VHH binders against Aspartate dehydrogenase domain-containing protein (ASPDH). Designs and how they scored, part 10

Target 1, 283 residues: Aspartate dehydrogenase domain-containing protein (ASPDH), of Homo sapiens (Human) (a6nd91)
Amino acid sequence: MADRGPWRVGVVGYGRLGQSLVSRLLAQGPELGLELVFVWNRDPGRMAGSVPPSLQLQNLAALGERRPDLVVEVAHPKIIHESGAQILRHANLLVGSPSALSDQTTERQLLEASQHWDHAVFVARGALWGAEDIRRLDAAGGLRSLRVTMATHPDGFRLEGPLAAAHSPGPCTVLYEGPVRGLCPFAPRNSNTMAAAALAAPSLGFDGVIGVLVADTSLTDMHVVDVELSGPRGPTGRSFAVHTRRENPAEPGAVTGSATVTAFWQSLLACCQLPSRPGIHLC
Short names: E, the ipSAE of ESMFold2; O, the ipSAE of OpenDDE; V2, 0.75 times the mean of E and O plus 0.25 times the DockQ between their complexes.

## First folded at step 3 (VHH)

Design Ba16 (framework vhh_nb_b201)
Fold by ESMFold2-Fast, scan of step 3:
Structure Ba16 (fold): chain B 283 residues (1-283), chain A 119 residues (1-119)
Amino acid sequence: as target 1 above (283 residues)
Amino acid sequence: QVQLQESGGGLVQAGGSLRLSCAASGFTFSSYAMGWYRQAPGKEREFVATITSGGETYYADSVKGRFTISRDNAKNTVYLQMNSLKPEDTAVYYCARDFGDYEWDFDYWGQGTQVTVSS
């Protein structure tokens, strides 16, 4: 039997989040038992001068040649749609774009590939405070409703389709309120926390969890995530209820707050310690 | 509301220089990475250079050492200084607001400015 050696990590996507992960893997990875084995980006020019040439992967389809144990996606939902199942053939997958899982065909294909190849699909919890508590409550049959509201400056939203035309006439405007499934195709970045919530609460799922986007012009340096949940009505006529508010500092205009970037690094580390079990798991 | 307006393109002889400017409005300019891309006839859009909000710069191998990207946050402007121009640099040059957080998320593009380098 071969020596276990370090956990071999590939990174897909070289935007700000990918750059942070690559930097940390190169600086801290060896001491943590992690080896960066490739970095891929759709536009390879963005890696020039910052990623060692030997670590640059030109064709994502060739990822198996690098023998990764974990592939981290911090690129785009399209990668999950087009390549997620192929990645699962070779490695565990940490999904940074969980809004992709709002597509039922994609979710089914990932679950089938995960089961067939005996690899895990991990989803970073992102800005979702209390994800594990939500999961446990739902598993126990104690969850009736879950509502996740994300508020930030209009410049912090990256909206598509009908949501791109949304008007913000006042200092605080609701851009969307409804099922998370209806939001994900038009807010693939800003709906990631809500997608994580839908995955944490499978009894409700993408159709039962309510997502709310609020444009607030005063939130130039902060993302606010409010999570409201309730249980069934009890014998006293009252329901179990929890409301949490997470204030996440962010550089003005950034989609991803600094606390979320740090949380994603912790999710990556957690994936290396969790058993490789088929299925979709939050970390 | 978000607007990117390129200027400074034109016809130049091989070995010459041009400075492109991109005036930005409608967003907090200092908070975004900004980039330059180009598209030659019959080719797909190609990365040229990017500058982060913190001032770090990255270049395509084809332009490294010849082109310099810079920004002036007080003027909401990003620049591309192009030296030692070659005929193969002929393209429409586009200014882009770089999402910065994830790959593929370039959300706003200017109308482009034509650069033609004569042999």
Scores: ipSAE 0.049, ipTM 0.406, lowest interface PAE 4.1, mean pLDDT 86

Design Ea1 (from E06 with D103S Y104F D105S; framework vhh_8emy_2)
Fold by ESMFold2-Fast, scan of step 3:
Structure Ea1 (fold): chain B 283 residues (1-283), chain A 121 residues (1-121)
Amino acid sequence: as target 1 above (283 residues)
Amino acid sequence: QVQLQESGGGLVQPGSSLRLSCAASGFTFSDYWMHWVRQAPGKGPEWVSSISSGGDYTNYATSVKGRFSISRDNPSKTLYLQMNSLRPEDSAVYYCATEGYLSFSSYFDYRGQGTQVTVSS
């Protein structure tokens, strides 16, 4: 049995999810063999009075000085695009914004840095229920289709480009239906579960997994994620099929539901127990 | 440099069929997923259908499922869309795209004009 010292954790992002993770790491981390070594946020004023000054990192590029074993990204896909490869020079990376991986250049850069520096890229499964079952079914050649629908109140969306200009005159409006790769650039905060699904089903990937984004004005306190999958047609002409529905309570207008925060904490704990090896891995 | 050339559009009556083609060059066609996307006047781009690199997996938008069929011929580097039971609502400019395409809005500016399909009595 190997003797393990504390696992040194850095947190990038101090929004709602980041605040919850930092609080848990400070309160429960030492007992779990985890040590918080830095917190970074684009606006450092957000950390004033709640994060000890000694733990505040002023310049993300200086993260190597804190000697992290794991850096947790709970900020924005732009951080992964701009700094992901640099982070991998120093530590394993837990990606909280996997929509960033829909960009082929970003994915390639992360994989190359992961291989070169011998560090793992972990992706939090977020609100994706049954990710391991999807992965195993796909590995066995039993997956033919995977559709992930996210429904929330319009105020819960943070949309860009063509999606920001879309009108939702009805009480229930489909804002997007198509490959996950086409959705991620325009809904980077609302497509993370779909990106996780694409990563769980590599035979389909970002081009084969279908994402559906629904604005539903009745969902004032809840985010709903429906996952529909099918296998190949059998002798009777029918296909194996599974449909799951996940209901996540959320404050009105919130992007992230409470169940997702709890799941992310479990992902953080899980990736600290997994073998550190190059590549992109769900946790 | 990826280049895609659509053809086969035209003016047809409701209930008619059309077969669209997309000729690909500048990349290893057989390694990539391919997609059909359409845009009607005054509306945003709408995804229509997708096909995997080997043709084993196909997907269809809810609005066209059961009427349209996507296929490909890797030796000739050509993507097809067979459109049956056409409706006025199918009237649009049709574009093909590869998995490297990340912005439907920028496609129209830099990849050509697509092929026009008009379904009218």
Scores: ipSAE 0.531, ipTM 0.812, lowest interface PAE 2.0, mean pLDDT 86

Design Ea10 (framework vhh_8emy_2)
Fold by ESMFold2-Fast, scan of step 3:
Structure Ea10 (fold): chain B 283 residues (1-283), chain A 119 residues (1-119)
Amino acid sequence: as target 1 above (283 residues)
Amino acid sequence: QVQLQESGGGLVQPGSSLRLSCAASGFTFSDYWMHWVRQAPGKGPEWVSSISSGGDYTNYATSVKGRFSISRDNPSKTLYLQMNSLRPEDSAVYYCATEGYLSYYFDYRGQGTQVTVSS
């Protein structure tokens, strides 16, 4: 709040997004009522020379010693699976890897910890343009389908399991088309926008929202996110429909585009300004 | 224990129709999304279609939209896939799956039924 001391923020993950957030928290945080209290990364060498030693947290399990109000996860779904409930014991959690919530056991454990410790789970909307409109449309019963397509250069994907063995035989290859739940385990870093869409449309959820991954060799400097939705058929035989295309500038091979970094910063600010309540909430 | 049993596959000519069935047991069928997934020799599994618990929401892969129709009968605990205008590219083993058991890589899905579209 405005009349309490600064909100104490911990950052988990020091990749491109984590580096940007840490930089912004150090430069702009004090003026916004935020104080960075720790940065953790699985490989601590990544923080050497760029994060002050006093802010480096060696063991994530010791995060409670830093007394955070908010912990921001910008690392990997594995952190949410392994440590999400423990983090919720001490602080509100902003999930940057919502693909972790496609696992029903993880979602249940986070909801239980959230309710038990009276801390909120926030999910960053990422590159999902129109998330609030989707949420409101679904709440009104006006949503029948939601399809999210992410197209990027092959070098921009971080694929696991069977998808990691695939190569792109043509200039434009569909790597996956199907329910978001089936995609998240094998593309945890590239399915976060789709996971946010599933959370924005609970009538459809992870089983009803369709995710599509496209490897397009012509996309050397951007990621493209297409969101297609439809409502029920009207008396005329026509359905309400919306199609949005978001072009996110990105360096060749980058997983995270510049527009996504800016959107995530706004999510961080939003969850610090909203009243916290137990449960999972989009911000 | 969740059990899914697919049937209705066979050898047909291009342009023909087939109706696949999936009999479900061991869970409250009417509470879960159901899915059809296929796998052709030498290819990874491909999602085909999905239907919500009450049948109000359906989704189709781009390659089958307009040709295939998914439906369900909750009283009989049966999922269907009506396949029209079949093409050689539709040749695959077809699998039935439910939410939480939606594994495209051989985990907790049904036994499958072979569809072959030749010539």
Scores: ipSAE 0.604, ipTM 0.853, lowest interface PAE 1.6, mean pLDDT 86

Design Ea11 (from E06 with E99H D103S Y104F; framework vhh_8emy_2)
Fold by ESMFold2-Fast, scan of step 3:
Structure Ea11 (fold): chain B 283 residues (1-283), chain A 121 residues (1-121)
Amino acid sequence: as target 1 above (283 residues)
Amino acid sequence: QVQLQESGGGLVQPGSSLRLSCAASGFTFSDYWMHWVRQAPGKGPEWVSSISSGGDYTNYATSVKGRFSISRDNPSKTLYLQMNSLRPEDSAVYYCATHGYLSFDSYFDYRGQGTQVTVSS
């Protein structure tokens, strides 16, 4: 893709999304100007028989030896907390777990490392359709509220702490309603779209964007993301408003839908074409 | 040391109004979003309302929208919650909260001691 030769890509995480990305990078990467230079997973046994031994990285701290241009995180927010700044010392970072950025210390450390090493932090927009329109509206001072509702079958949630103790699962149960910042630590795998929305609307941020989690037993084969936004009250007494609904097909019990996997691959391709400028950028 | 001190709770009849106050100290109050969170006996914490650092943006839980009003006075470092048309289900300990690292046992850090609101006939 670059005039100077292939873009060197490292993948951190070998779950369903990581397996899909690695497979695509090996099959299609060379023709797209991309070279896979390492794959790391906490449990290296998961890579046995599917990832060539020469591409397996044993210790994430040694990633600099592989000279990556881009490191793609598809593991867990904990990796961003623990290793994000170290990764930025060597490469641009594509964050697949933006819920990690709800922690102000993590966000600050990534921004400082990004600035110091002249590397970009990219955030995959996930299931958030219209992210660029939200960013532009907010930049123009036209955004007053942003509410993101994620509805899945109860089996599709991976909740922690107080959210894991939620009671009264009826046919349709609201598990959480509140600031996205209050949700991310307890739903790290189910709040990424809401985290992307908070990053798209910096005037509101993690404290002003409202996230809603709904357990809906009728959603056996899809995840639904509803985005509601409004502008300031106009002279006619009416406010600008937009409502969108995104339906993402998913296997029963799956956390990640097929549309999300495809969107993430497009995010990876997009950030390889964007300028390597410090800061946090949606793709 | 961040300190938040809630006051204004009490026992009121259904349909009554009550105003809660939260006095903040130990941090730059005008730089932070502020939140009201409540917890009823035997239930988990429930977010009630939020207000931006400058007061330009407010949010309300669906259960209180149209009845409650959040406001702040940055010079006096005080957060308010005006509660109108109170219902028995509004009975809870109300907590003032600001942004911080969230604890395993709650959705918000830096919350105060709380103020008890009881709506009963």
Scores: ipSAE 0.628, ipTM 0.851, lowest interface PAE 1.5, mean pLDDT 86

Design Ea12 (from E06 with T98R D103S D105G Y107T; framework vhh_8emy_2)
Fold by ESMFold2-Fast, scan of step 3:
Structure Ea12 (fold): chain B 283 residues (1-283), chain A 121 residues (1-121)
Amino acid sequence: as target 1 above (283 residues)
Amino acid sequence: QVQLQESGGGLVQPGSSLRLSCAASGFTFSDYWMHWVRQAPGKGPEWVSSISSGGDYTNYATSVKGRFSISRDNPSKTLYLQMNSLRPEDSAVYYCAREGYLSYGSTFDYRGQGTQVTVSS
């Protein structure tokens, strides 16, 4: 039948975020010009009883038959690594975890597929405040340094690998300072804003943007994100500089989950309004 | 085939200067960001400094800012770290690393044994 031009959306991943997005697409999608055309999850049992069988995709490789305009990834970085290029053969891709792009091989494969098939890779900008201003400044050649510091109570960190053995002996401890690429694999939950910053500043990228992770025992009810940037030195020795501090209340339970879903939903709506140009774009 | 060879370390007195070198081979050196990383006894790796492919951008760890200077010579495929006003806490094995040194699977792109720097009286 005639399609009337609805934006066709496929969802990959059916964890908490995926479940919320699917419910919202089914309830609000039609009035917003969006049509959910498939849901895929590695474990299809998770979709049993909640996703209509006609919307369940059995094999991710067959996604092209559903003719999606946008595929939304809310599963795992490994899916982006292994299947991102295949998805880009058929549709634009919205990456839910920008930490996936800290893997050099994955980033190159997605950029190559994006250029070859003329589809966009979108990245949810998450909690990064001023992403558009950073991108504009970088595009104009006006950015020399970008440093993102995430401070939270030690109990707020979920660290892996070399960072898992880090100790917080004092009231305020620097757990990591270095390129964002070095942080993303070991702090995926705490590095999303920093990964978004690296993608907003391609002149610097994951190797030039500096991420700092601070355990601060005084931050019992909030997370703090500081963004410091500077331009090149002028003839007076001065440079353009900006320092932004963002305080996010950390409420356990529904408020934290709702904020994540709301932010991602806005990213989904935003990328449906953007031109489908090859490359990696924040939304 | 990618190889990185560090040199220039040694035993020096506090307040001294030292220049480290890293010779790169097996890849197009001028296409990559390069980094210096150090590891002190009993501690994890600590990032020290970074330099962009063309040398236009440099970054430094707070602990070394103002004392260390990173540079590169793309024709000779060599990375340098000039260390001034050395302190006992700068004692470590220093490694050079290519862009993407912390890749998927929690790995470092180290290709050499590093170069030992000891700052002691």
Scores: ipSAE 0.333, ipTM 0.734, lowest interface PAE 3.5, mean pLDDT 83

Design Ea13 (from E06 with Y101T D103Q Y104S D105G; framework vhh_8emy_2; at its last look DockQ between E and O 0.01; V2 from the best seeds 0.00; counts 0 for: pae E 17.9 > 2, grease 24.7 > 24.2, placed apart)
Fold by ESMFold2-Fast, scan of step 3:
Structure Ea13 (fold): chain B 283 residues (1-283), chain A 121 residues (1-121)
Amino acid sequence: as target 1 above (283 residues)
Amino acid sequence: QVQLQESGGGLVQPGSSLRLSCAASGFTFSDYWMHWVRQAPGKGPEWVSSISSGGDYTNYATSVKGRFSISRDNPSKTLYLQMNSLRPEDSAVYYCATEGTLQSGSYFDYRGQGTQVTVSS
C-alpha cells in the first residue's frame, strides 16, 4: 500500500543548484507532498539569512535524526565517497555528482549499502538529453560508441590535478579527450553529464564512453553538450548514428545552466514516484 | 597487484610503423577494458586508444584515428597497439592502463615503466 504522508527530503549542498532546490521545496514542496527536513552545507555561513535555522543541519552524520525519505546530493563527489553509504542507511539517495561513481570502490560500497538497507541510489541525468533512449538502445545491443563533449567558457570549469595545470587561455582549446573514468577525478563538477552517460550505457561504462572538455572563450552565456553515438557496422558498411546538441543558457562563469536546474528538479520529483528498488537508477 | 609491462618502442622516421605490446598479470585480464596512454616530456598524459574486455568495442583519440589500431589476445594476456604513419607529435612514452589504474588520481599507479617511441627525421 502506498503511503500518503509527505516525503521527507534532505538537501546536501547549498551552491546555485542547492539554493534553487531549497527555494522550490519551500514554495512548492507542500502541494507536491514533499517536506524539506534539513539543509546541510560544508560552510554553514552560506545558509545564513536564507534557510530557516530549524532546517539547518550542523553535522551531516546526524541526518538520521531528521528521518529523511530522500537525501539529495548537490554538493561534491567527496560527499558521495565519504557519506554515501551512511546516507543509504537512512534514506534513498539522489546523486547530483555521479562523477563519484567513476571510482569502483565507491560504486561497490553504494551498491552494497543499497542492497543491505533496501534503499535506492538515483542518479540525475543532468544535461544529458536522451538518456532513456541511450539506455534502451544499449540494452538492445545496438550501441557501439558514445562520445559526450562539453564546451564552456574557461571560467565555467573547475579543474584539478593535471587538468588544472594544463589549462590555458585560448579561443577554443580541447582540455581533455578520453574515457570518462580518467576525466572524473580531475573535473568532478564538469563531468557529471558524462558520468550519467556512462551509467546510461553499461555495455560501454566509464571505460567505453569518451568524454571531451572544450574551453571556448566565445561561450560567454551558454554551455553546450554534444552527444554522438553509433551502432554496429551494417551490411552496407554504414552504421546507425545519432548526434544531438544541447545549448543551455548560463551566467558567465557559472558551472550549472538554467535548463539543468529545471531538469534536476524533475529528477527529484521522479525519484518520489519511481519504485524504491535497491541498485543504481537514472532519473 | 596489477602488473603491466610495455615493449616495442624505438627510434623511427616519420611515416614508419611500430607495434607496441603490453603483457598483463595480477588480474583477470579478460574481464577488463584496456587503454593506451602516452606522455611526452613536459606535457600531461594523453589518452590514445581503448578496447573492451572481449574486443567488441574500440575507441581512438581524434589525433590517431585511422592511423592506429588497438587489439588484444586474452589467452596470452597481451594488449597491442599497431601504429602506422607515425608523426613527430607521436613521440612519447607509451603506457598501457586498466580500469583500476584510470580510476586512481594517478594513471601511473600500478602501470609499467612504459615504452619510449621517438619519431624523428
Scores: ipSAE 0.662, ipTM 0.866, lowest interface PAE 1.4, mean pLDDT 86
Fold by OpenDDE, look of step 4:
Structure Ea13 (fold): chain B 283 residues (1-283), chain A 121 residues (1-121)
Amino acid sequence: as target 1 above (283 residues)
Amino acid sequence: QVQLQESGGGLVQPGSSLRLSCAASGFTFSDYWMHWVRQAPGKGPEWVSSISSGGDYTNYATSVKGRFSISRDNPSKTLYLQMNSLRPEDSAVYYCATEGTLQSGSYFDYRGQGTQVTVSS
């Protein structure tokens, strides 16, 4: 990065992740060769008193004026639907809401924009442990099944549509089990890990990767992500298999755990080191 | 005992074609995924292609996609790799492999002695 000059970074969204990223970019960015050039939030009032006025972008459509090299979306999948292609006109894009890519139209638009403007679409892996291993296994044709389970306290869910009406009659309730594509529209903030998995495993994709949401009242201080996959069989008769359990500390009612915030920062740094070529890339 | 024997390698000119074969024995061939990997001098092993037990699924490394074709004949317990439009960078020892797993870019497998492919003008 040092040899290329500082990378200009814009942040879209000033929630928990956005606030963390902005803080880190301001504090550590210069020594890492990163420069924060703007922060945007749908509600500009949220930035008042915390983001320097000169860094506040009032109109997202004017982001090109700030000449970013990378725009980081940590707002909502709707921003990707509405503005993803436009962002790619001006800069590389790091998607913090992977669930947006469950929409085929959005995915197509992003790819077309990426190719047309010669900018990369990066996707944060988030809470997905072993993302690169999954990707490589899938690329080798070895991935047979992939199941991702997200378990949190009921208060940690932000569900929409038919899932919003779901009740938790017991201490542990499965709210959804099925293809990730069917989940993302109704759990846009709780399906990002599953979406990342679908992107890591294109042979299965959003239609083949199974997502599971579990409401567990005993999980008062953590989020739990389980990843289960099966791979190729060998002459011994044994099949390759992986089962990971990630316990992430989280405040009650939090949508994002603490470790995920840190992981996202690492994704941001990683994507800056990757070749900026068209296409979708997990970071 | 699992046995894999590669054949079909040789010295060829750029743009030419080769067909590699792998004879398998000592296990139920039709039940298992099969793979081709290659290793060039001074480089680590590189995955080339994979095929499912029934042959329904095939995958290729980006570097060989569109030029190489993997296939299998389960009755004869033979794995094939058709290599077209060969390039100097394809020069390597090619191995047939089974029970493969990926770990940090490396391939874990049972493999044969390999067959040398050299592409040179």
Scores: ipSAE 0.000, ipTM 0.244, lowest interface PAE 13.8, mean pLDDT 90
Fold by ESMFold2, look of step 4:
Structure Ea13 (fold): chain B 283 residues (1-283), chain A 121 residues (1-121)
Amino acid sequence: as target 1 above (283 residues)
Amino acid sequence: QVQLQESGGGLVQPGSSLRLSCAASGFTFSDYWMHWVRQAPGKGPEWVSSISSGGDYTNYATSVKGRFSISRDNPSKTLYLQMNSLRPEDSAVYYCATEGTLQSGSYFDYRGQGTQVTVSS
């Protein structure tokens, strides 16, 4: 029954999340039926001395030679844009940068590759608390609005395009408030929780879910996520509503809070326990 | 080659209105979200407003909500910003922005030269 050989896992990205995942895979993987078969990073020097040389993949295009069952992306949406479809040719894909799916061409290419090669696209929920409840509410037609606010110290932002030099004139400043699709290209590393929310609520999607980025200088060691949703108005004019607040300890200037790393590990484990099937699936 | 050209700025008194335009070319305008961003002297860029590819969804920075209105005309490839009840703090160069096509330039800054809006007593 449990004679399935180890699930072969490749890791793309060796930043904070990547290092944590690789460490856990090396230490705990075999006992969980997982085998780390490669690690790739855009800067391969980051892996020297910490990743066994035999596991270091120097050219991502060669990933198929390692025969992965699952490739975990914990690098950047650009990797998903550039390589997601080719990864799906060889393996299931766990997307750690779901903001990449705000691009409709990328989403279409991933779905096409997923169907053609019969491999799943899994998406980690990241810091999104209540993702399954949101998904179920949306599927039942009971979700009318969803708003996700990310607050962190200004040094924790990795903004691009017109937002790259965002000014924070006070101790607490709203840098963006709008559809998640409009944010993701300009805050690809700071919008992943919002992108996960958009994927959890397909009736709203990237165009209907509202993302808010807040710079707060008092949050020197915390990342804060507020999720606000409402359902249809009832006969009294009032709506079902939920507000959750998640506070994630983080190093000053860190993009990812400590609790998010543990949640991502659990998403990885969940993906390895699910049957492979085509499509995009939130884990 | 993505090209954006902003126009419609000028010098106005507080409480006045202006309508900005952005002419787009070099990409399939109707496939992409469009944005307005402004930059005042000595400050970084500030996001102002966004509109979905079909025009059905709009959003605004809290500093302009209720005063500004974004719209688009996909057949003419033109983006607009109606600016009402203008204040001195709205003085800035206003830019329209888009990704154009995310396959080739997802992280590139796509904007025009901008149009100057100056609100003074």
Scores: ipSAE 0.000, ipTM 0.145, lowest interface PAE 17.9, mean pLDDT 81
ESMFold2 (binder alone), look of step 4: mean pLDDT 80; pTM 0.812

